# Designs tried in a protein design chat: VH-VL binders against C2 domain-containing protein 3 (C2CD3). Part 6

Target 1, 169 residues: C2 domain-containing protein 3 (C2CD3), of Homo sapiens (Human) (q4ac94r1171to1339)
Amino acid sequence: SSGLLDVGLRYRRSPRTAEGVLAARTVSISVQIIRACGLQAAAKALAEREPALQFSATVGVNASVTTHLSFLPQGEQRRTHPVACSFCPEFSHHVEFTCNLVTQHCSGEACFLAELLEFAEVIFAVYHENTKSASDIISIESCKEYLLGVVKVPTKELLIKRSGITGWY

## First folded at step 17 (VH-VL; from W4 with light chain L100H)

Design Y4
Fold by OpenDDE, fold request of step 21:
Structure Y4 (fold): chain C 169 residues (1-169), chain A 123 residues (1-123), chain B 111 residues (1-111)
Amino acid sequence: as target 1 above (169 residues)
Amino acid sequence: QVQLVQSGGGLVQPGGSLRLSCAASGFIFSRYWMSWVRQAPGKGLEWVSGIYSAGSTHYGDSVKGRFTISRDNAKNTVYLQLNSLRAEDTAMYYCARQPYKSETSLGNAFDIWGQGTLVTVSS
Amino acid sequence: DIQLTQSPSSVSVSVGERVTIDCKSSQSVLYSGNTYLNWYQQKPGQAPQLLIYAASTRESGVPDRFSGSGSGTDFTLTISSLQAEDAAVYYCQQSYDTPHTFGQGTKLEIK
């Protein structure tokens, strides 16, 4: 895998009322997925194993990005819409993750969000959707996505930096 | 048709190793969390391991350091490498997929299961 | 780890009767409006099958006689009118946090 992902993370301290036994307040972690670059090398590598990707490895990939916060349930994963035929896709995507200030995520004990963020990470995964798979509406079996790269951004800096975390990863 | 087909089980001596495979078809494999769940004879279900589509892995405490989960999205296959096997690892092993909220409404439930692979650890 | 405790562990019921299986979680499995609790049915010699997800939503193809309810830490699977083919072991399961633990199971037999 290769390439870089331009992202932004913001910790918004505006408390919200959350549903739950603990009557916990919530905050929002804002994730911006701006753009990616350098995806051709990964595509070419995949094309060596998957001949069907040879064309995409030459002209451009259909890229989408998934986002997961490590301390949230797996089901909370988010995904961007795909950007077609580019090795430098611009997503300009914004997602908000609602986070409880207090949760029982830590082995049944009450844990503060700050404690979670100290050791947590945001996981980004960049995928290519094969053109043949995308156009094959009739046969889902032929539809396949390929992992181009993974980025993990530690969230600990959100506790320190008011401006959040931004940059290429 | 959406399905998971398993292989790789068998009889092994304590301390031995096995590699289980689970081949997926009928869906976009990379969009799903994949897990292994085992069931000892006459016992309940136990979550063993899971792997994020991006490759992050998680393990039950009973298998940490001994088992390794991996996936090959190009082959639509998830694997479980079982090392340092113990008698208590004897079980039917199931692979299962878990949809994400962003992909489906299932919220990471095990909606599709393999047929199971029997692993027997005995001297 | 999140522990799930089912009650009863076993039950024998006649065809046509109402069956209720409870599942208690050691902690809340609710997050941002999503309840990460699921129910499965496992018939003898078969792999488990998803019945209910998100506490109360029936999986496609599951008969209407199956329903899930509950909130917070207390959940219930209900079979409104038991059929002979419903003889199985039922499991609750949480996907809130790893490990994605199961209840110990409830064996349902037909009387």
Scores: ipSAE 0.330, ipTM 0.807, lowest interface PAE 1.4, mean pLDDT 90
Fold by ESMFold2, last read:
Structure Y4 (fold): chain C 169 residues (1-169), chain A 123 residues (1-123), chain B 111 residues (1-111)
Amino acid sequence: as target 1 above (169 residues)
Amino acid sequence: QVQLVQSGGGLVQPGGSLRLSCAASGFIFSRYWMSWVRQAPGKGLEWVSGIYSAGSTHYGDSVKGRFTISRDNAKNTVYLQLNSLRAEDTAMYYCARQPYKSETSLGNAFDIWGQGTLVTVSS
Amino acid sequence: DIQLTQSPSSVSVSVGERVTIDCKSSQSVLYSGNTYLNWYQQKPGQAPQLLIYAASTRESGVPDRFSGSGSGTDFTLTISSLQAEDAAVYYCQQSYDTPHTFGQGTKLEIK
């Protein structure tokens, strides 16, 4: 499938006071999900095996985007509000993932966040959910969601680029 | 009514293959993660495999490289392909769902379980 | 991999007594206020059933005598005023990281 997702990633540290000792050893990975485009091709490709998508592939999809940082629990994913009936939705959505700079295992060894970021990814998944009609309210199939595509953005550039990472993927 | 109905178990020889199926009804299947959990006779529960957001799949160490989880959202069914079976794979196999999108999704627990299907690996 | 260790392995108690089952995780299963530790009950010949999720929240339909507590690495399932129907094997389980491991189980018997 084809399509593009316009996102930004930024590394931020917790605020500090000049007179105090650091209270916490945490940072935030800030993720912006700005917009997408070209979703019609993905919807049409999926509609070849999902007849329920035929109408949406012609008119527009009800898109939402999930965001997950690869070394955090799967349950810590975030989701945008859906944007109805569009192949070029604008989300303008912002999420934060709090991360410890140092994580200790039961063996006593430490794992630094920089080591995780070198191999980690932010995983974006684009979903469609069919629009409900009054006749479809009682149908389980009318609430079904469909995966349109997946975008994975490596986090390793955050170790180098102080202003962050922005662009189309 | 929320239900998971399993099929595909049986007796198989070492080195053989088997496919387990788990059919869902009464809920929106595409909105849930699915896992397989097994229990050898007289033993505890062992998580075997799960399929998660973005289609990612994960496996327990003892089955990695031999078992494959997949799902067909059009058929509301999750599968576990068991290859290169060993005597140690003899167990009751359960499918279970994990909510992740709601208030009840906290902890990502296995809230609904199938009835189980027995797999016996014996010559 | 995250290991979960339950204690005791087995316990025999009378109806009406208070029972405590502990679960210790080899690493924290807490992220940003969210705890990925759950408890299940399994009666003979049956599939497991969810009792407690997120350490302390009872699943719908679970009697008030079941409660969960703890955070981070140390967790406790408590049954206040035990009933005969509570005889089962109890498991803790974590969904923080794959593999989503279970404790070894605690067998609860009625005297």
Scores: ipSAE 0.499, ipTM 0.812, lowest interface PAE 2.2, mean pLDDT 85
Fold by OpenDDE, look of step 17:
Structure Y4 (fold): chain C 169 residues (1-169), chain A 123 residues (1-123), chain B 111 residues (1-111)
Amino acid sequence: as target 1 above (169 residues)
Amino acid sequence: QVQLVQSGGGLVQPGGSLRLSCAASGFIFSRYWMSWVRQAPGKGLEWVSGIYSAGSTHYGDSVKGRFTISRDNAKNTVYLQLNSLRAEDTAMYYCARQPYKSETSLGNAFDIWGQGTLVTVSS
Amino acid sequence: DIQLTQSPSSVSVSVGERVTIDCKSSQSVLYSGNTYLNWYQQKPGQAPQLLIYAASTRESGVPDRFSGSGSGTDFTLTISSLQAEDAAVYYCQQSYDTPHTFGQGTKLEIK
């Protein structure tokens, strides 16, 4: 897989209405998905195995990005809107993940968010949705998405960098 | 129609290998977490393995190092490679999908199941 | 790992009666307002079927007599008026974290 993803991660305190003892102690990790570039190489590579992608590999892919924090439930994954027909899609997408400052470890011990962030990562996955599949509303079965690439950004720097983490990955 | 159709399995000797397949249809396969769940004869359900759409994998402790889950989104198929099989691996194996909250409100519940594939490990 | 413990392990109840099955989690399965606890029904010779997700939401097609309740670590599946076709094994399951563990199951028999 080839290409780069421009993203920003920020750690911010977010007071929330107390739903419980731990709910009063939450923070937010703000994720900004700005743009991607160089997706044609990935598309061409896929097109070698999937002839149906040859056209898209030439003219542009329909790209969307999923975001997941490794220490959060899988259901908390988020997804951008798709950007059509581009190898350099501009997403300008913002999402916030609510995180507990303290969580219960499997052992029953308290685990601080800082400990989690030390070893955690934000996982981005860039997908292409085939235009032929997208237009086929009658049959969802024909809809296919193709993984163009995956980016993993360690969160440990959020512990020390007040400005957050930004850059191309 | 949304469905999962399984294939593979059968009788194998201890130490042997099998490969299970689960073909999905009727939905956008790449947007779902896929899992394998097994059930030994007369026993309860045991989660075996799961795989993100992006390819991250997770395993139950009992199968770590022996089983490998994979998926081919282009083929709408999830696989489970069973190596170094043991008698205690004898079970009905089910594939199941788990929707993400971003796609549905199901909270990663197993909302669709395959028909099951029997794996029997015996001398 | 998150352990789920169901109670009772088995129960025999007459048609028309109320049935409750409990599920206790070793840790909270609540995150950001979402409860990652599900209930399944499995009849003999069949794959499990989703009944309840997010602790209290019925899956499409599930009869109204089935309901889920609870929060945090304590959950309950209730059948308000047991029918003959409800004879099955019921499982709770958490999807909060991997491994996505199941309870040991509750066998419900009809008297």
Scores: ipSAE 0.483, ipTM 0.855, lowest interface PAE 1.1, mean pLDDT 90
Fold by ESMFold2, fold request of step 21:
Formats: C-alpha cells, structure tokens, sequence
Structure Y4 (fold): chain C 169 residues (1-169), chain A 123 residues (1-123), chain B 111 residues (1-111)
C-alpha cells in the first residue's frame, strides 16, 4: 500500500524591509518535512521494474524529499538531505518560501497572494538514490534516483488557520 | 561528451501519428528536466512540452490533448508522441535539457539541445 | 501564460558597432534573487545555443562582448563591438512558469 509523509505548513509574516519602510509586503510559507513511513511497498513496486532496487527494497531506501510551491518557479524546489537505509526516515527539515502579497503584471492586473493560495499546493516528492560500488560511481550515468511517491497538500487552509496545517498525507 | 541524439520524424498525413525519440549520454539523465521545442519553417521557437519535478508533464496550448511526453530513465531517453497531426505541426522538433541542481541551473535554461528532427505533415 | 515581446524584430548593423535587443515580460520572472530569463543564439541550419542565463550570466565559452541585464520584466541583451559571426536570430526565453515561452526572435544582420 502507499506510504505516508508527515509534514507541516505554516504562514509566517516576514519582517518589514531593512529600511523600515512598508514598500513591498512579503510573507513566508514555512514547510516542515518531518518524517515518512511505509516506503517498503513503494520500493518493492519499483524493484519489479528495476532489479538494482532489489536489495534496497528488502533492507531500506536512501530517502530524500523535495518540496515546492505550485505557483513559484519549478527551479525553487528544495530537498532534504538523504536518510540512509530506512523505510521510515526522520528528516526534521525546514524550508521557507518568501511570497509577495501582491504581484503586479505588465497588463496592469494585480494578483494577490490569497488568490494564489486558494488553489495552490505544496508538492512533496519522495526519492530513493541507490549507491553503487566505487567503479560504478566513476561513471556519471551510474548514479540513479527513483521516485517513490508524490504528496500534494492544498494551501487554502493557511488563509484561515494561524497555527498552520500539520499531519500525515 | 554530453549530447542529445534525436530520431524519429519524417513525412506523415494529416490525422496521423509519429513518435519522436531523444537519447541522452554523458550526464545523469534522471536528474534533468527534459523539454521539446519546435520551429515551424521560417518561424520562431515554440516550447511544446516538458517533463519536470515529480514526473509532472506540461504542454503548450496548441498541442494539449494530442501530444504526450514521456521519459524512460533506464534507457536515458525522452519521447514525444505526436497524435492527430495537422499541417501546422510541420516543424523542426528539438529536445533540450533543463538543469535544476547545479550552478548552471540558474534560470533553468535549455543548456543542451538535440540536433533536431523534421516532421512534415502533408497529404 | 507569460508573454515575451522582443524589440526590434530585425536589426542591421556594421561590424564593431554596439547592438541592444530588448525583451519585455508580461509579468515578473524574478523570485528571491533568481531571474528566470535566458537568451539564445540560433544560426541558420543549427539548433539554438544558450548564450546568457539568469538574465546576466554568460554561458561557458560565450565571448565577453555579450552581456545581459534587466529587471523583473525588462531585459536587454547587449553585443558590444559586433563581429561578423554574430549574425543570427536571438531569442529571450523564460522558465519561471509553464509554458516556458520564447520571445518572437530578433534577426541580427551584418551590413
């Protein structure tokens, strides 16, 4: 069956500018990647296609998690350090995404952060990176990364809940 | 050393299908986003499709519902399945990679391009 | 979708002259100090080649005469002291949001 990811999201107001002037208001969306569990089932499913995962699917995966906010550039994704050889890794990782409250387009239209958050998501992807012998690692192409699962958490509750959102997904 | 080698393409009738392939070498393929960009004769560049983080796929409006991007990391290959082809799909099709994990990933630019594959749609 | 408008559409200048090409984005492509605007050069019969990434950083092997600058919506590619081999079509392109659009291109000719 599918794995789970324990995460937290919170709304955090950024300090005013260094000049002490309220020219452009920003907030931070704080993302906490706490831990995962149930990764063995995902690893076993991948091992059916990828023999190289056979050992990892039995003993534990080298897991890491990426995260990004759906309306920010895809290049702004963040990643935890890997946790070796586990099906229930503890990451305890924190990320902050700075967001402007208002974005002005050249067309003259304004886009408010609240409008974006109503339909936005924080997207988490859980990966395994297999490790090869020293001779295998010499080749750049010998290192491989495998997607174990994807979790999407809507951001709309941040518009109401000051304490944020946390739980298993 | 780092390269993208394209194959597929050719002449096809309207309503037909083709599958374009782009084989990568000299880099860790699974760690790059891959895109297809096309150029109609005498026209500019048009981004067609890309495959990104978490395996998400995205498409330009002109090809949504007709084209499908996929990748096979075991074969170091990205594909573009072209269905329900129209005359306006006639173009040179390029595959390109987008880095996102290194210093050269700033801007997520198309830093390496394939040689191009011509697709001609006519009766 | 983010629209990129280049100007001029075509320019003809002499070797040794300075050329500027502008790119206007319909919305900001800047996030947290990172700019998602890039420039490409395409010579006849060739694939495009990356020239400038992140608005102002030259790709490896690109001559110093090429430079990029700009704000979150207004960008400029500058070629100082033009050379004959610089005749090409130049494109700006953004990777801020999909579709990762291109400008319409600027054809640079040598007089």
Amino acid sequence: as target 1 above (169 residues)
Amino acid sequence: QVQLVQSGGGLVQPGGSLRLSCAASGFIFSRYWMSWVRQAPGKGLEWVSGIYSAGSTHYGDSVKGRFTISRDNAKNTVYLQLNSLRAEDTAMYYCARQPYKSETSLGNAFDIWGQGTLVTVSS
Amino acid sequence: DIQLTQSPSSVSVSVGERVTIDCKSSQSVLYSGNTYLNWYQQKPGQAPQLLIYAASTRESGVPDRFSGSGSGTDFTLTISSLQAEDAAVYYCQQSYDTPHTFGQGTKLEIK
Scores: ipSAE 0.570, ipTM 0.825, lowest interface PAE 1.8, mean pLDDT 85

Design Y4
Fold by ESMFold2, look of step 17:
Structure Y4 (fold): chain C 169 residues (1-169), chain A 123 residues (1-123), chain B 111 residues (1-111)
Amino acid sequence: as target 1 above (169 residues)
Amino acid sequence: QVQLVQSGGGLVQPGGSLRLSCAASGFIFSRYWMSWVRQAPGKGLEWVSGIYSAGSTHYGDSVKGRFTISRDNAKNTVYLQLNSLRAEDTAMYYCARQPYKSETSLGNAFDIWGQGTLVTVSS
Amino acid sequence: DIQLTQSPSSVSVSVGERVTIDCKSSQSVLYSGNTYLNWYQQKPGQAPQLLIYAASTRESGVPDRFSGSGSGTDFTLTISSLQAEDAAVYYCQQSYDTPHTFGQGTKLEIK
C-alpha cells in the first residue's frame, strides 16, 4: 500500500552457445528496477512500532531492492546498490534471469516455461539499512536492515505482451 | 563469538503444543535466513522449516499446517511453534542459519548450528 | 521435492585409506554457475558441522583431506588419508528448492 516501485520485465530468447552443442533452449527474463517513490509513508508506518526508524522516517532512508523470480532458487535473488537518504531513490538496476524453456520435474515429466510463468511472480523487497561509517559502529548487531515493503508482479502477461511489462506497482 | 543458543524443549503429550526458541549473537541476525532441522533418535537429518526472502516461510511436508516458524529481528531470535504434536515428532531440534549475502552464501549452506533441543512426545 | 540419495549407506575403513561418498540428486541443483549442494559431518553426540559448500568449497578450518566435486545431479565427497577423528555420519544437502532436503546419511566407521 505505501510507496511505489517502477519496474520493467522483458522476455528474450538466448542465443545458442558458440561450441555448437545443442544445449537446452534458454530464455532470459530481464528485470529492471528503475526507481521508487513514496518511501516516507512506508518508513513512518514501520516507525510506529520500530523506534529505530524514527529519524530515518523523517529525513530519508538508505534504500535497496532485492528481486527474485518465484520458481528459481531463492539464493539467486539480486540486490541493487543502496541509495542513501532518499524517499524517492533512483536505482537504474538491471538483472537477467536465465530460464530453460523446458524443465525436468523430479517425477520425470517435462514442464514448459510458459506453464511456470502462468502462476509465477517476480518478487521485489524494498529495504532500509540503518548503518553509519565503520568508525561509528559499536556492535555488529546494531547494523540492522528493515523491510519497507514487498511488491509482487505476476509474470503471466509476459505470455501475451512481447514488448514486456512496465510500470509502477 | 557467532552463536545460536536454543531453549524451549521438553516432554509433551500427543496433541500438545510447544514453542522452541533460538537466540543469535555475534552477527547481524536480520541478514540471514534461519531454519529448523530435526533428527529423530537414531535417524538422519530432516529439514523442518525455514524463514527466507522477504520473510517468506516454508515447511516440510511432515509438519506443514502444524508448525509455524517466526522471527523477531529486534530480539535476534527465531521461533518454532509446534502444534498438534505426534509421537513421530520426537527428535532433537536444531536451529541453523543460512547465509545468502556473504562469501559463504554460495550453496546457502547451514554454516552455524545451535546445540540442539530435545522434544519428546509421549504419554 | 528434490530427493538426495547417498551411496554407500555405511562404510568401514582403516586409517589412511581413501573414502568416496556419492550423492545423487533427483534433479539438477545447479543454476547459472551456482551449485546448491552442501556436505555436513556429524560426530556422535554433536550437532552437524558444515564441511563443504557449493559442491566443492571447504568451510574454514576443514582439513585439506576433505574435498567435494560434481555438478548438476552427481556429487562426491572424498576423504583422502582417513583419520580416526573422521568417524562420523556424513550428509549431503541441497538448498536449491524448498524443502531443503538432506540425503539419508553415510556412516563412516574406523576398523
Scores: ipSAE 0.587, ipTM 0.828, lowest interface PAE 1.7, mean pLDDT 85
Fold by ESMFold2, look of step 18:
Structure Y4 (fold): chain C 169 residues (1-169), chain A 123 residues (1-123), chain B 111 residues (1-111)
Amino acid sequence: as target 1 above (169 residues)
Amino acid sequence: QVQLVQSGGGLVQPGGSLRLSCAASGFIFSRYWMSWVRQAPGKGLEWVSGIYSAGSTHYGDSVKGRFTISRDNAKNTVYLQLNSLRAEDTAMYYCARQPYKSETSLGNAFDIWGQGTLVTVSS
Amino acid sequence: DIQLTQSPSSVSVSVGERVTIDCKSSQSVLYSGNTYLNWYQQKPGQAPQLLIYAASTRESGVPDRFSGSGSGTDFTLTISSLQAEDAAVYYCQQSYDTPHTFGQGTKLEIK
């Protein structure tokens, strides 16, 4: 209930292949991570349980956002650069996830991208990272990265909305 | 020095519970995924559970609903709660870390392993 | 779930010989140029140790005689000149999708 994230999702033809048969078998799902707001409330709520966050909850967080498409390997997650000392950061970050229109498993079963998107989500996680110092580097007991919130945006509307999905979540 | 030190194993009866702990040192713990992998006596390796992006937890089919993974980044420790234990859960349990990076080519391999903790389930 | 099948299950060879171990995945573990297939060595009484990650990249400190190859569903670990200390069980493993499964292992013995 704390904080909001402004994002956009769209289909795009993959730019990796200029012309040919290969390009006809893939699309790109474009994910835009535009900005966040309300992070002070999220930081203060977390600081009640995390004393190391108390200073940042009053002056500003060093926010970054990860994004991951639920049916792709989690190792393919993407991350914005952090925006220092802000409760309403502007990221203006764009990532592309290449997807095959049809996937065939070794069992012989075919799986269409539309079937995956019916139940899939784009997952966004908002983190705060404490300012690094020489003391922080040698002190492994300090926690340097804090999860402020998670946003999940269903992809099923991409099946019917060619202009994409945008808004606050 | 990069190290994972495990504790919490032992002998339990079927239906019992244990909590395994894995304490990390020598690296920034909060920036790594953590997993548990087990090995029954004389058998191969079986991935049991992992805690991943956005704190998501995942489980192998043989333990889903009975085991719970959690982590405490302030204590640099990952835990595995073992409930409703069965004889077939008897194994050496390893914790392991998985590095990950956005926009790089990595296998998300288990690059650092704990020493192992034996869990024996018998009456 | 992604199944990994190793072959052979066991092999006994002499020092200096070349050994190959195959790993077959039930589905592709490749996404956008990234291969999520790794190899581990486990010596008796020890925890497993990473040898090869991303199909073909040698972990730091691993001797040059170990090499990995393959893509898609078929992978191979090669030991080009076997040493006595290489007696161990070898496992392939995928991190493409949960559960992050292992192959059943290949036991390598020295004659």
Scores: ipSAE 0.575, ipTM 0.828, lowest interface PAE 1.8, mean pLDDT 85

